# VHH binders against q9y6x5: the designs that were tried, part 453

Target 1, 379 residues: q9y6x5
Amino acid sequence: LPPKLLLVSFDGFRADYLKNYEFPHLQNFIKEGVLVEHVKNVFITKTFPNHYSIVTGLYEESHGIVANSMYDAVTKKHFSDSNDKDPFWWNEAVPIWVTNQLQENRSSAAAMWPGTDVPIHDTISSYFMNYNSSVSFEERLNNITMWLNNSNPPVTFATLYWEEPDASGHKYGPEDKENMSRVLKKIDDLIGDLVQRLKMLGLWENLNVIITSDHGMTQCSQDRLINLDSCIDHSYYTLIDLSPVAAILPKINRTEVYNKLKNCSPHMNVYLKEDIPNRFYYQHNDRIQPIILVADEGWTIVLNESSQKLGDHGYDNSLPSMHPFLAAHGPAFHKGYKHSTINIVDIYPMMCHILGLKPHPNNGTFGHTKCLLVDQWCI
Below, E stands for the ipSAE of ESMFold2; O stands for the ipSAE of OpenDDE; V2 stands for 0.75 times the mean of E and O plus 0.25 times the DockQ between their complexes.

## First folded at step 20 (VHH)

Design uk3 (framework vhh_8dlx_2; at its last look DockQ between E and O 0.91; V2 from the best seeds 0.81)
Fold by ESMFold2, look of step 20:
Structure uk3 (fold): chain B 379 residues (1-379), chain A 121 residues (1-121)
Amino acid sequence: as target 1 above (379 residues)
Amino acid sequence: EVQLVESGGGVVQPGRSLRLSCAASGFTFSRYAMHWVRQAPGKGLEWIGNIYEDDETYYNPSLKSLVTISRDDSTNTLYLQMNSLRAEDTAIYYCARHIWGEARHSAFDYWGKGTLVTVSS
């Protein structure tokens, strides 16, 4: 009986939403399984980097997906949400679904997890959906469960991605109790539907399920803008990414660009690449630009325009507002156990253990997750 | 005030070519990547492609042999050249301005009103 794992992400699910909103279905899931209250994610706290960190166990500098917007000057290649399928960007690491399906008599399935529709190392998920935001959660779930039940070789690792509460968090901000309560209730209903579908199909008792997220969300305001055009002429640099971590490729002397920016705002830190704090693990990749600007929590870097966002993420990964949670249920996991914190890179070696896979070299620590697992001694 | 205005739509016969334009104003056009997107009757939005400020282009794989995107920064104009038009290319065509650093939700902050292309007869 090969062990099976379903990895689910609800994008932008801030850890303290669990304390501040009602989640009857998710709380029942947690009650019968495990909870990690805070997952310390990787800098920058953006969607593509953190989803790839979950499935590789690597810091962004090591897996090469260093932002949602990237540029490579040698090849002139651009990366963005609209243009994310070139394996060039993804090939600096081996995600868990590739390792899984290369084992004999195993396959992998994916419903829109970042990277699963890309042939990474000439290997694409055995079953997958091309990304399309208009596809309902129900259709994603139906495809995943059909593949888990009906595939030869059997699907032993599956992923499922959903865009909320991230989209609504950007639109309303995490402090909008009325709108976020409505959004989060809908997400809890989807979790209830997930569990009910797995029970109805006979998967629930023997499938390990992880429900997690990539990052949180912080409140923004039109009163907290950093106007980059007030500090530096746009002709002096190429803008690779804007907010809240701007990526600056100088067109003139790098020191001159740095000097124009360093006193731009007391609410923004300006780093030469070599001076990026070591705790970010965000320096040793050519895709990280020569200068980055890191806005303080809740501040938005703009180009002489107002901002439509009321919530954002991407900030310093030490901020609790940037942290997601992790919940899990299944035969590998204890019942009714709560754990304070792990690092997001720790999820990968734990998943490899559950699936019986040899992990590639990574930045995770298996020991951090041992207390979640029934087959491990927790002191 | 950011404005994007598409033009050049109309009725065309199958197999013919058509060039759409998008006039941009109210922002520094030359620093932004720009997109073309379409919506056929009864369907969702379909991304056609984009062009970055350095003229690098990316296309929806199903359309790449049929379309060419270009820009003229001196006139703040984005273009979509469509060749070998088919009935399924009937849609409202929009130009849109790129947002840096977005993933898995709206990647555009400003849209044009669209221009209708009808491929028939």
Scores: ipSAE 0.792, ipTM 0.913, lowest interface PAE 0.8, mean pLDDT 94
Fold by OpenDDE, look of step 20:
Structure uk3 (fold): chain B 379 residues (1-379), chain A 121 residues (1-121)
Amino acid sequence: as target 1 above (379 residues)
Amino acid sequence: EVQLVESGGGVVQPGRSLRLSCAASGFTFSRYAMHWVRQAPGKGLEWIGNIYEDDETYYNPSLKSLVTISRDDSTNTLYLQMNSLRAEDTAIYYCARHIWGEARHSAFDYWGKGTLVTVSS
């Protein structure tokens, strides 16, 4: 039987939550598997970009999902959470479920993972759910496990996505111990449900499961706001994305817009597209706007309004607060092994290896994950 | 204060058309993409469509043939034209302001109180 892999994402699960809160179910999962304590995600540290990086192994500039909100100046198309189903946005890369499905005697399944309800390269997951935030985790889990267990051709790759603790992180802030404790307990319980369901179905020992996240969360405050309207008239630009990385489309001369913004705040870096730091790998795509603003950690870019968010993400991907974790269990993985750090793009070649798939060109390094795998040599 | 006020709802027979309006105040309307969403009895929130600052529109594929969204920036008004209404279109309809950078939740930072549309023979 071909190897099977379930990829699970809890959105906005900051890595250090594991140190600061109790996760009995997740800890058991880790004890019987592997843990990567910190995953360095891609810049910008947002949901759509990072989820697509996980399944493509590409930096954002390469796979083309460069933000949760995008604009293409040539086609004049917009991308957002509400209108994410145009293959135009996704077709600059080939996600792993497409690769998997194009193999003989294999199929893919997906529950709410970004891009999975879109035909990419004219291929859509054999089994998928249209995104609906109202659908419970249980229902998502039930569908995924049913497909893993009963499908023909067999589902060999599946994705499962959940919106927490990200939503709560935004609402309460990551430093709200009371509320976040409650939220994170629920997450742990969901992990318990996942494990129990897999055991009940007899999938637990043979299924490879990866539990990860796309980004962390940093504490925000009303005292740390950057008001763009105080620096530049709104008639001079179109806002494509706002905080903490603003994407600016000038309506006047780019240099003039830049000059008005460059000194807007000591807590915000302003870059012309060509001057974006190389370490971000965030330059070589037409969907990146001519000017980007990058707020310092914990600072929020606003228009002439206040922000109600107490937590946010999207900041510099070198910040620990932006980093998620990765845990894995199954026949492909060691037991009781912990690793310090990998890059989020490294997950893709690892998954391809586990599934016996030839990876598309990617930015990941298989060598970074070798120590997690039982069939690999680890120095 | 940001305010969105929907209007134009009511009871309508199947096959009829209805145009809803959303009056916006308290912010620069022209700077924001706007959305229409609805909630049928006993169901979750359903996204209908949106319109961007440049008048580009996007629709729920299931509703695309039945709805048209437009805006008038001079009057700070958002519109939803619905045609060939069905019983299943009975819902509270909300206009909502777009929030940049969010995904999978809280795509809107403000919405109105809604207007009820009842499609009944």
Scores: ipSAE 0.758, ipTM 0.898, lowest interface PAE 0.8, mean pLDDT 95
ESMFold2 (binder alone), look of step 20: mean pLDDT 85; pTM 0.862

Design uk4 (framework vhh_8dlx_2; at its last look DockQ between E and O 0.81; V2 from the best seeds 0.78)
Fold by OpenDDE, look of step 20:
Structure uk4 (fold): chain B 379 residues (1-379), chain A 121 residues (1-121)
Amino acid sequence: as target 1 above (379 residues)
Amino acid sequence: EVQLVESGGGVVQPGRSLRLSCAASGFTFHRYAMHWVRQAPGKGLEWIGNIYHDDETYYNPSLKSLVTISRDDSTNTLYLQMNSLRAEDTAIYYCARHVWGEARTSAFDYWGKGTLVTVSS
């Protein structure tokens, strides 16, 4: 039988949550598998971009999902959570479920993972759910496991997405120990449910499972605000994205807009597109706007009429608070092995290896994950 | 204070049309994308569509043929034109303000109180 892989994402699960909270189910999962303590995600550290990086192995500039909110000046199209189903946005890359499905005697399944309910390169997952936040984890899990167990051609790659603890992180802030403890306990319970379901169906021993996340969460405060309206008139630009990385489309001369913003706050870096630091790999795409504002950790870029969150993400991807974790279990993985760090783009070539797929050109390094795999050398 | 007030709801027969309005205040309306969402009895929220500052519109594919969203920035008003209404279109309809950069969580930071549309013969 072909190898099978289930990729699970809990949105906004900050890596250090594992150190600061108790996760009996997840720890058991890790004990029988592997853990990567920190995953360096891609800049910007947002949901759509990073989820797509996981399944493509590409930096955002390469796969074209450069933010949760995007604008293409040529086509005048907009991208957001509510309108994410236009293949135009996704077709600059080939996600792994498409690659998998195009193989003989293989199918893919997906529950709510970004991009999975969109025909990408004229291919949509054989089994998928249209995104609906109201659908319970249980229902998502039931569908995924049913498809993994009973499909013909067999589902060999599946993905499962859950919105927590991200939503709660935004609402409560990651430093709210009381509320976040409750939220994270629920997450651990869901992991327990997942494991139990797999065992009940007889999938546990043969299924490779990766549990990961797209980004962390940093604490925000009303005392750490950057109000753009105090620096520049709103008539001078169009806002494409706001915080903590603002995407600015000038309506007047770009230099003038830049000059008005460059000294707006000591806690915000302002970049012309061509001056964006190379380490971000966030330059070479037309969907990146002419001016980018990057707030310091914990600072929020706001407008006069904007709402405030207590937690946020999207900051510099070198910040530990932005980093998720990766845990894995299954025939492909060692047992009881912990690794310090990988890049999020490294997950793709690893998954391809596990599934026996030829990877598309990507930015990942297979060598970074070799120590996780039983069939590879680890120096 | 940001305020959104929906109006135009009521009881309508199947096959009829209805136009809902959303009056916005307390913010620079033309800067924001606006959304329509609805909630049928016993069901979750359903996204209907949105309109951006440049009047670009996007719709739920299941509803695209039945709805048109427009805006008047001079009056800070959002509109939802619904045609060929069905019983299943019975719901509370909300207008909501777009929030930038959010995904798979609350993509809206302000909501109206909603207006009830009942489609019944």
Scores: ipSAE 0.743, ipTM 0.891, lowest interface PAE 0.8, mean pLDDT 95
Fold by ESMFold2, look of step 20:
Structure uk4 (fold): chain B 379 residues (1-379), chain A 121 residues (1-121)
Amino acid sequence: as target 1 above (379 residues)
Amino acid sequence: EVQLVESGGGVVQPGRSLRLSCAASGFTFHRYAMHWVRQAPGKGLEWIGNIYHDDETYYNPSLKSLVTISRDDSTNTLYLQMNSLRAEDTAIYYCARHVWGEARTSAFDYWGKGTLVTVSS
């Protein structure tokens, strides 16, 4: 069987945190492996869409998880974090854990990665935890390592998800150096615990480990609010998602709704679906609503209320503040190599290569990640 | 100011039914999805279910056959109907307001103070 792979996400870990804060444990991990300094993620730069893009190699329009909040008018179905279990939402793509565990003598394990507790194409991760934010990182790690060591058929692909630094980034904002330094130190300690646990269990030398994230975080402010109710009567549309990319389902003529919104704020772009910039790859799915509103970096769309968030994400994926990093260590990876940038969709074909899996059709480019891998010519 | 006030709790015998109410004020209730969550003594929070602006409902699979969530937008009131109550349903029951587009963190921005339901003979 091919080498084993553990994919780890620390939600909301902005790439430049690596330069602006101290990470002794993560820096040791990088020194013995590889670093990609910036990963260009997919629009919208939200949690569920980008986690699914990592494991499918697809743009959001192609995998169908186009936001954290979605609505399907034909079936009258809603999607949110609380009610995310209907395979209907996930079945437009095949994530890597499904492909992996359908191979002979393989299984997959998951500690709370989005979608791993859903039976996608009638296939749920072989070992998984139902999502529960109260479960500690230690317990998640203990389950993952137990499954990696003790499963028949063996676990060859595992995922591990952690909510920080995203949760604290929303609460404090990325510019709060005192609070964010404490949060990021805790994250680095968790990475140290992860590496030490793998060493103690005899997994470290032969397990490939990717540590990455889905997006970054930008600073918000009470001085940067866009009051949607000041621009349009709420009776003219149904709100499917709010900020920083609002999804608008018109109740009246679409052009009339667009005209009421187009000059609402100089800090917000208003797009008819067919006019969404091609560089977003965010148009060709029925779950993308007829009108979207895209706030400028650091601006928050609200419904005549103040906002308690000091940090947010979801903005234009060209913004450096929205970009995570990727680090990796293991027998498949070079040691001490740093790479400037890849696209987040490139991670999927690389993971398929490491695991010896045939990738499904996807938007990634294997050539972008070749230089990270010992079995490839870099040029 | 946004306020959520639960009522209808109390002591009830096993096997009976109970209907809880949540009175909402200070916001445009009919635009928001609303949730019910409970906490048994000494235990963590357990999500019961939600209801959207269009009356579509979603439930915790372990509770689906035992509960029904409804809303009355004319009175700004959220309801939880519970049937065939068991001792393990003893908990504080909360209503909560949904936040659009959040995942994994900050899913609710306003909570009620809760209403206690005690199931005992």
Scores: ipSAE 0.797, ipTM 0.913, lowest interface PAE 0.8, mean pLDDT 94
ESMFold2 (binder alone), look of step 20: mean pLDDT 84; pTM 0.844

Design wl1 (framework vhh_5j56_2; at its last fold request DockQ between E and O 0.92; V2 from the best seeds 0.89)
Fold by ESMFold2, fold request of step 21:
Structure wl1 (fold): chain B 379 residues (1-379), chain A 127 residues (1-127)
Amino acid sequence: as target 1 above (379 residues)
Amino acid sequence: QVQLVESGGGLVQPGGSLRLSCVASGFTFSGSDFTAIGWFRQAPGKEREGLSDIYGSSESYTSYSDSVKGRFTISRDNAKNTVYLQMNSLKPEDTAVYYCAAGEYVRGSDHWQYDYWGQGTQVTVSS
């Protein structure tokens, strides 16, 4: 049977937190496995899009989850963090847990990973939890390990999601070392609990474990606001998403809306859809609105001048502050190897290789991850 | 049924102190890492202002707005399901109705959302 894989995400874990804070448990995990110091994620650098890119290997324009808030012009449907269960949104791609559990004698398990409680292509994760942020890390882990040990057909692919350090990163910002060190210490303790639980259940030696994240976090400030209301009246557009990438659906002539916005702030780029930079791979989907506004790093687009956030993400994916890390341990991975960078879309073909699955067409490059794997010639 | 009840408001002279209490019922603070209790205020003719919040299950995490940092202290007593706001060095500008609110964080929201509010308690700072 193919090896088993557990994919873990700690939301909003900026890559350089590893250098700037102490992680005794995570560093032990890395020492006995592999580290990718920077993962270049996909634009926009938001939670739902990047989690789906990890499990599909696709750019956002290709998998259709293009933001945390979306509007589909064809169906007139709305997507949000509180309205994310319609399979319509997810059906433009096939995530790895669907491919996995459709194999003979295999199932998939999930604790809170975006999309795992949705029947994508009429297939929902074999074992899953409905999303509920009040469920503790311990309970999520208990369910995942129970399913890994006790399921028929056996669980060969499992996902585990945790909302930190994203939740606290938005509240404090990455520069608040006192508060972020306490938050990150707790996360390291949870990683220690994870490893210890796997050891006690006899899973540690034969389970491949990836610990990664979807994006980083940059510092925001009340001194760096872009007041959209100062530039354009609300009646001229529908706002689909606000900051740091605003999605603008014009209610009047598109050129008129663009002209009102293009000089709004020197700290914001205004793009007609056809003018979005090619390097973003963020153009060819109907869910991408006719005009987007992209704030400079650390700037916040607001309607009412005030903001409660001291940290944010969603910015240009070339920014190091937006990059997460990837660590992995298990029989498929080398021990004590550090790698500089991969693209987040490269994780999918690597996972397919580990599980013996044929990947769907995707944007990842298996060659980028060969050096992490014991069964590959690293050249 | 989630309910929040503030108390401890009143009249105080500039430079004085008050301690506000927020008693919760229908849920427990320590049951979730991603439930917060926050203090807000609203003066007549002004927008509502977030002041401080506290969250976490085993450890307490706190935040403060710049307007109150160093003067106000948030704390909680999980056994009493109560959150406190100790307000020191009060100024006439602190005159407002003070509200406690319960909020949560969910994946993909990018913010803490406060959906449950108390009735408010008046704080008046004047000679």
Scores: ipSAE 0.829, ipTM 0.925, lowest interface PAE 0.8, mean pLDDT 93
Fold by OpenDDE, fold request of step 21:
Structure wl1 (fold): chain B 379 residues (1-379), chain A 127 residues (1-127)
Amino acid sequence: as target 1 above (379 residues)
Amino acid sequence: QVQLVESGGGLVQPGGSLRLSCVASGFTFSGSDFTAIGWFRQAPGKEREGLSDIYGSSESYTSYSDSVKGRFTISRDNAKNTVYLQMNSLKPEDTAVYYCAAGEYVRGSDHWQYDYWGQGTQVTVSS
């Protein structure tokens, strides 16, 4: 029988939460499997881009999901959380569930992973849930496990997505120990529910499970604000995305807009598109706007609108606060092995290997994950 | 249809207390971990500001703005589908129209969005 893989994401689960909070269920999961302590995600460190990088192995400039909010100047289309179902945005890459779905005697399933409710390259998962935040984890888990256990053709790849601790991270900030401890306990309990369900169904020993996240969370403050209105008139540009990486579409000469913004704050770097640092791999896509603003860690770019966010993400992907973790369990993985760091794009070739899929060209390095796998030699 | 109705506002002296109520209909706020009820206020000539919110299904989570922290307490009665704002140690600066709102968190939005609003209730703090 073909191998099976369940990919689970808890949005905004910062890697160091594992060190600062208690996770008895997750620790048991790790004890019986593997842990990557830090996963370097892609820039920008946002939900849609990083989730798509996990399943494509591509940098954002390559897979085309370059932000949670995008604008295409040619088609005049907009992408956002409320408008994410146009295949136009997703078709610059082929996610792993599509690759898997196109194989004979295989199908894919999804519970609200970004992009899974969209036909990409005219292919959609045989089983999927339309995104609805009101749907409980239990219901999502029930559907996924039902599909994994009772589908024809068999579901060999499944995804499961949950919005915490991201939602609460934005509300409280990651440094609120009192509230975040409660939030994270709930997450651990959900992991317990997941494991219990898999055991009850007899899937635990045969199913490969990856638990990961797309990004971390940094503490914000009302004392660390960058007000763009103090630097440039709103009539001179269109804001495509705001904080912490602002995407600026000039309405006047680009150089003039740049000059008005370049010294706006000592806590913000301003880049012309062609000057974006190479290490970000965030240049070669038309959906990246002519000017981007990158706030320093913990700083928030604002307009004259009030914000009560105490946590945010999207910052430089080299910052530890932006890094998630990866834990895995199943026949493909060692038991009791811990690894320090991988790149988030490395997950894709690993998953392809586990599933016996030929990977599309990608930016991941399979060698980075060999030590996690029982069938590979770890040097 | 979704409806929110505030009550409990009125005139109080500085240092006094009021308890506001927000009755929700057309949905169950405790039915989702990502549905929130929030209290807002708007004073004359000022922008509307968020004060407090409560969310969570089985277990509730609360938050407060700095302006009301330690003085205001948000709570809910799931059976009555009602959210309360206990306001203590009221100050003249607390004079405003108070609104309750219903919202949700959506993947990739990075913020809690409030889409449904009550009509508001006047709170006046004056000696």
Scores: ipSAE 0.932, ipTM 0.966, lowest interface PAE 0.4, mean pLDDT 96
ESMFold2, look of step 20: ipSAE 0.814; ipTM 0.921
ESMFold2 (binder alone), look of step 20: mean pLDDT 81; pTM 0.828
OpenDDE, look of step 20: ipSAE 0.915; ipTM 0.957
ESMFold2, fold request of step 21: ipSAE 0.766, 0.766; ipTM 0.908, 0.909
ESMFold2 (binder alone), fold request of step 21: mean pLDDT 80, 80, 80; pTM 0.819, 0.815, 0.817
OpenDDE, fold request of step 21: ipSAE 0.931, 0.930; ipTM 0.966, 0.966

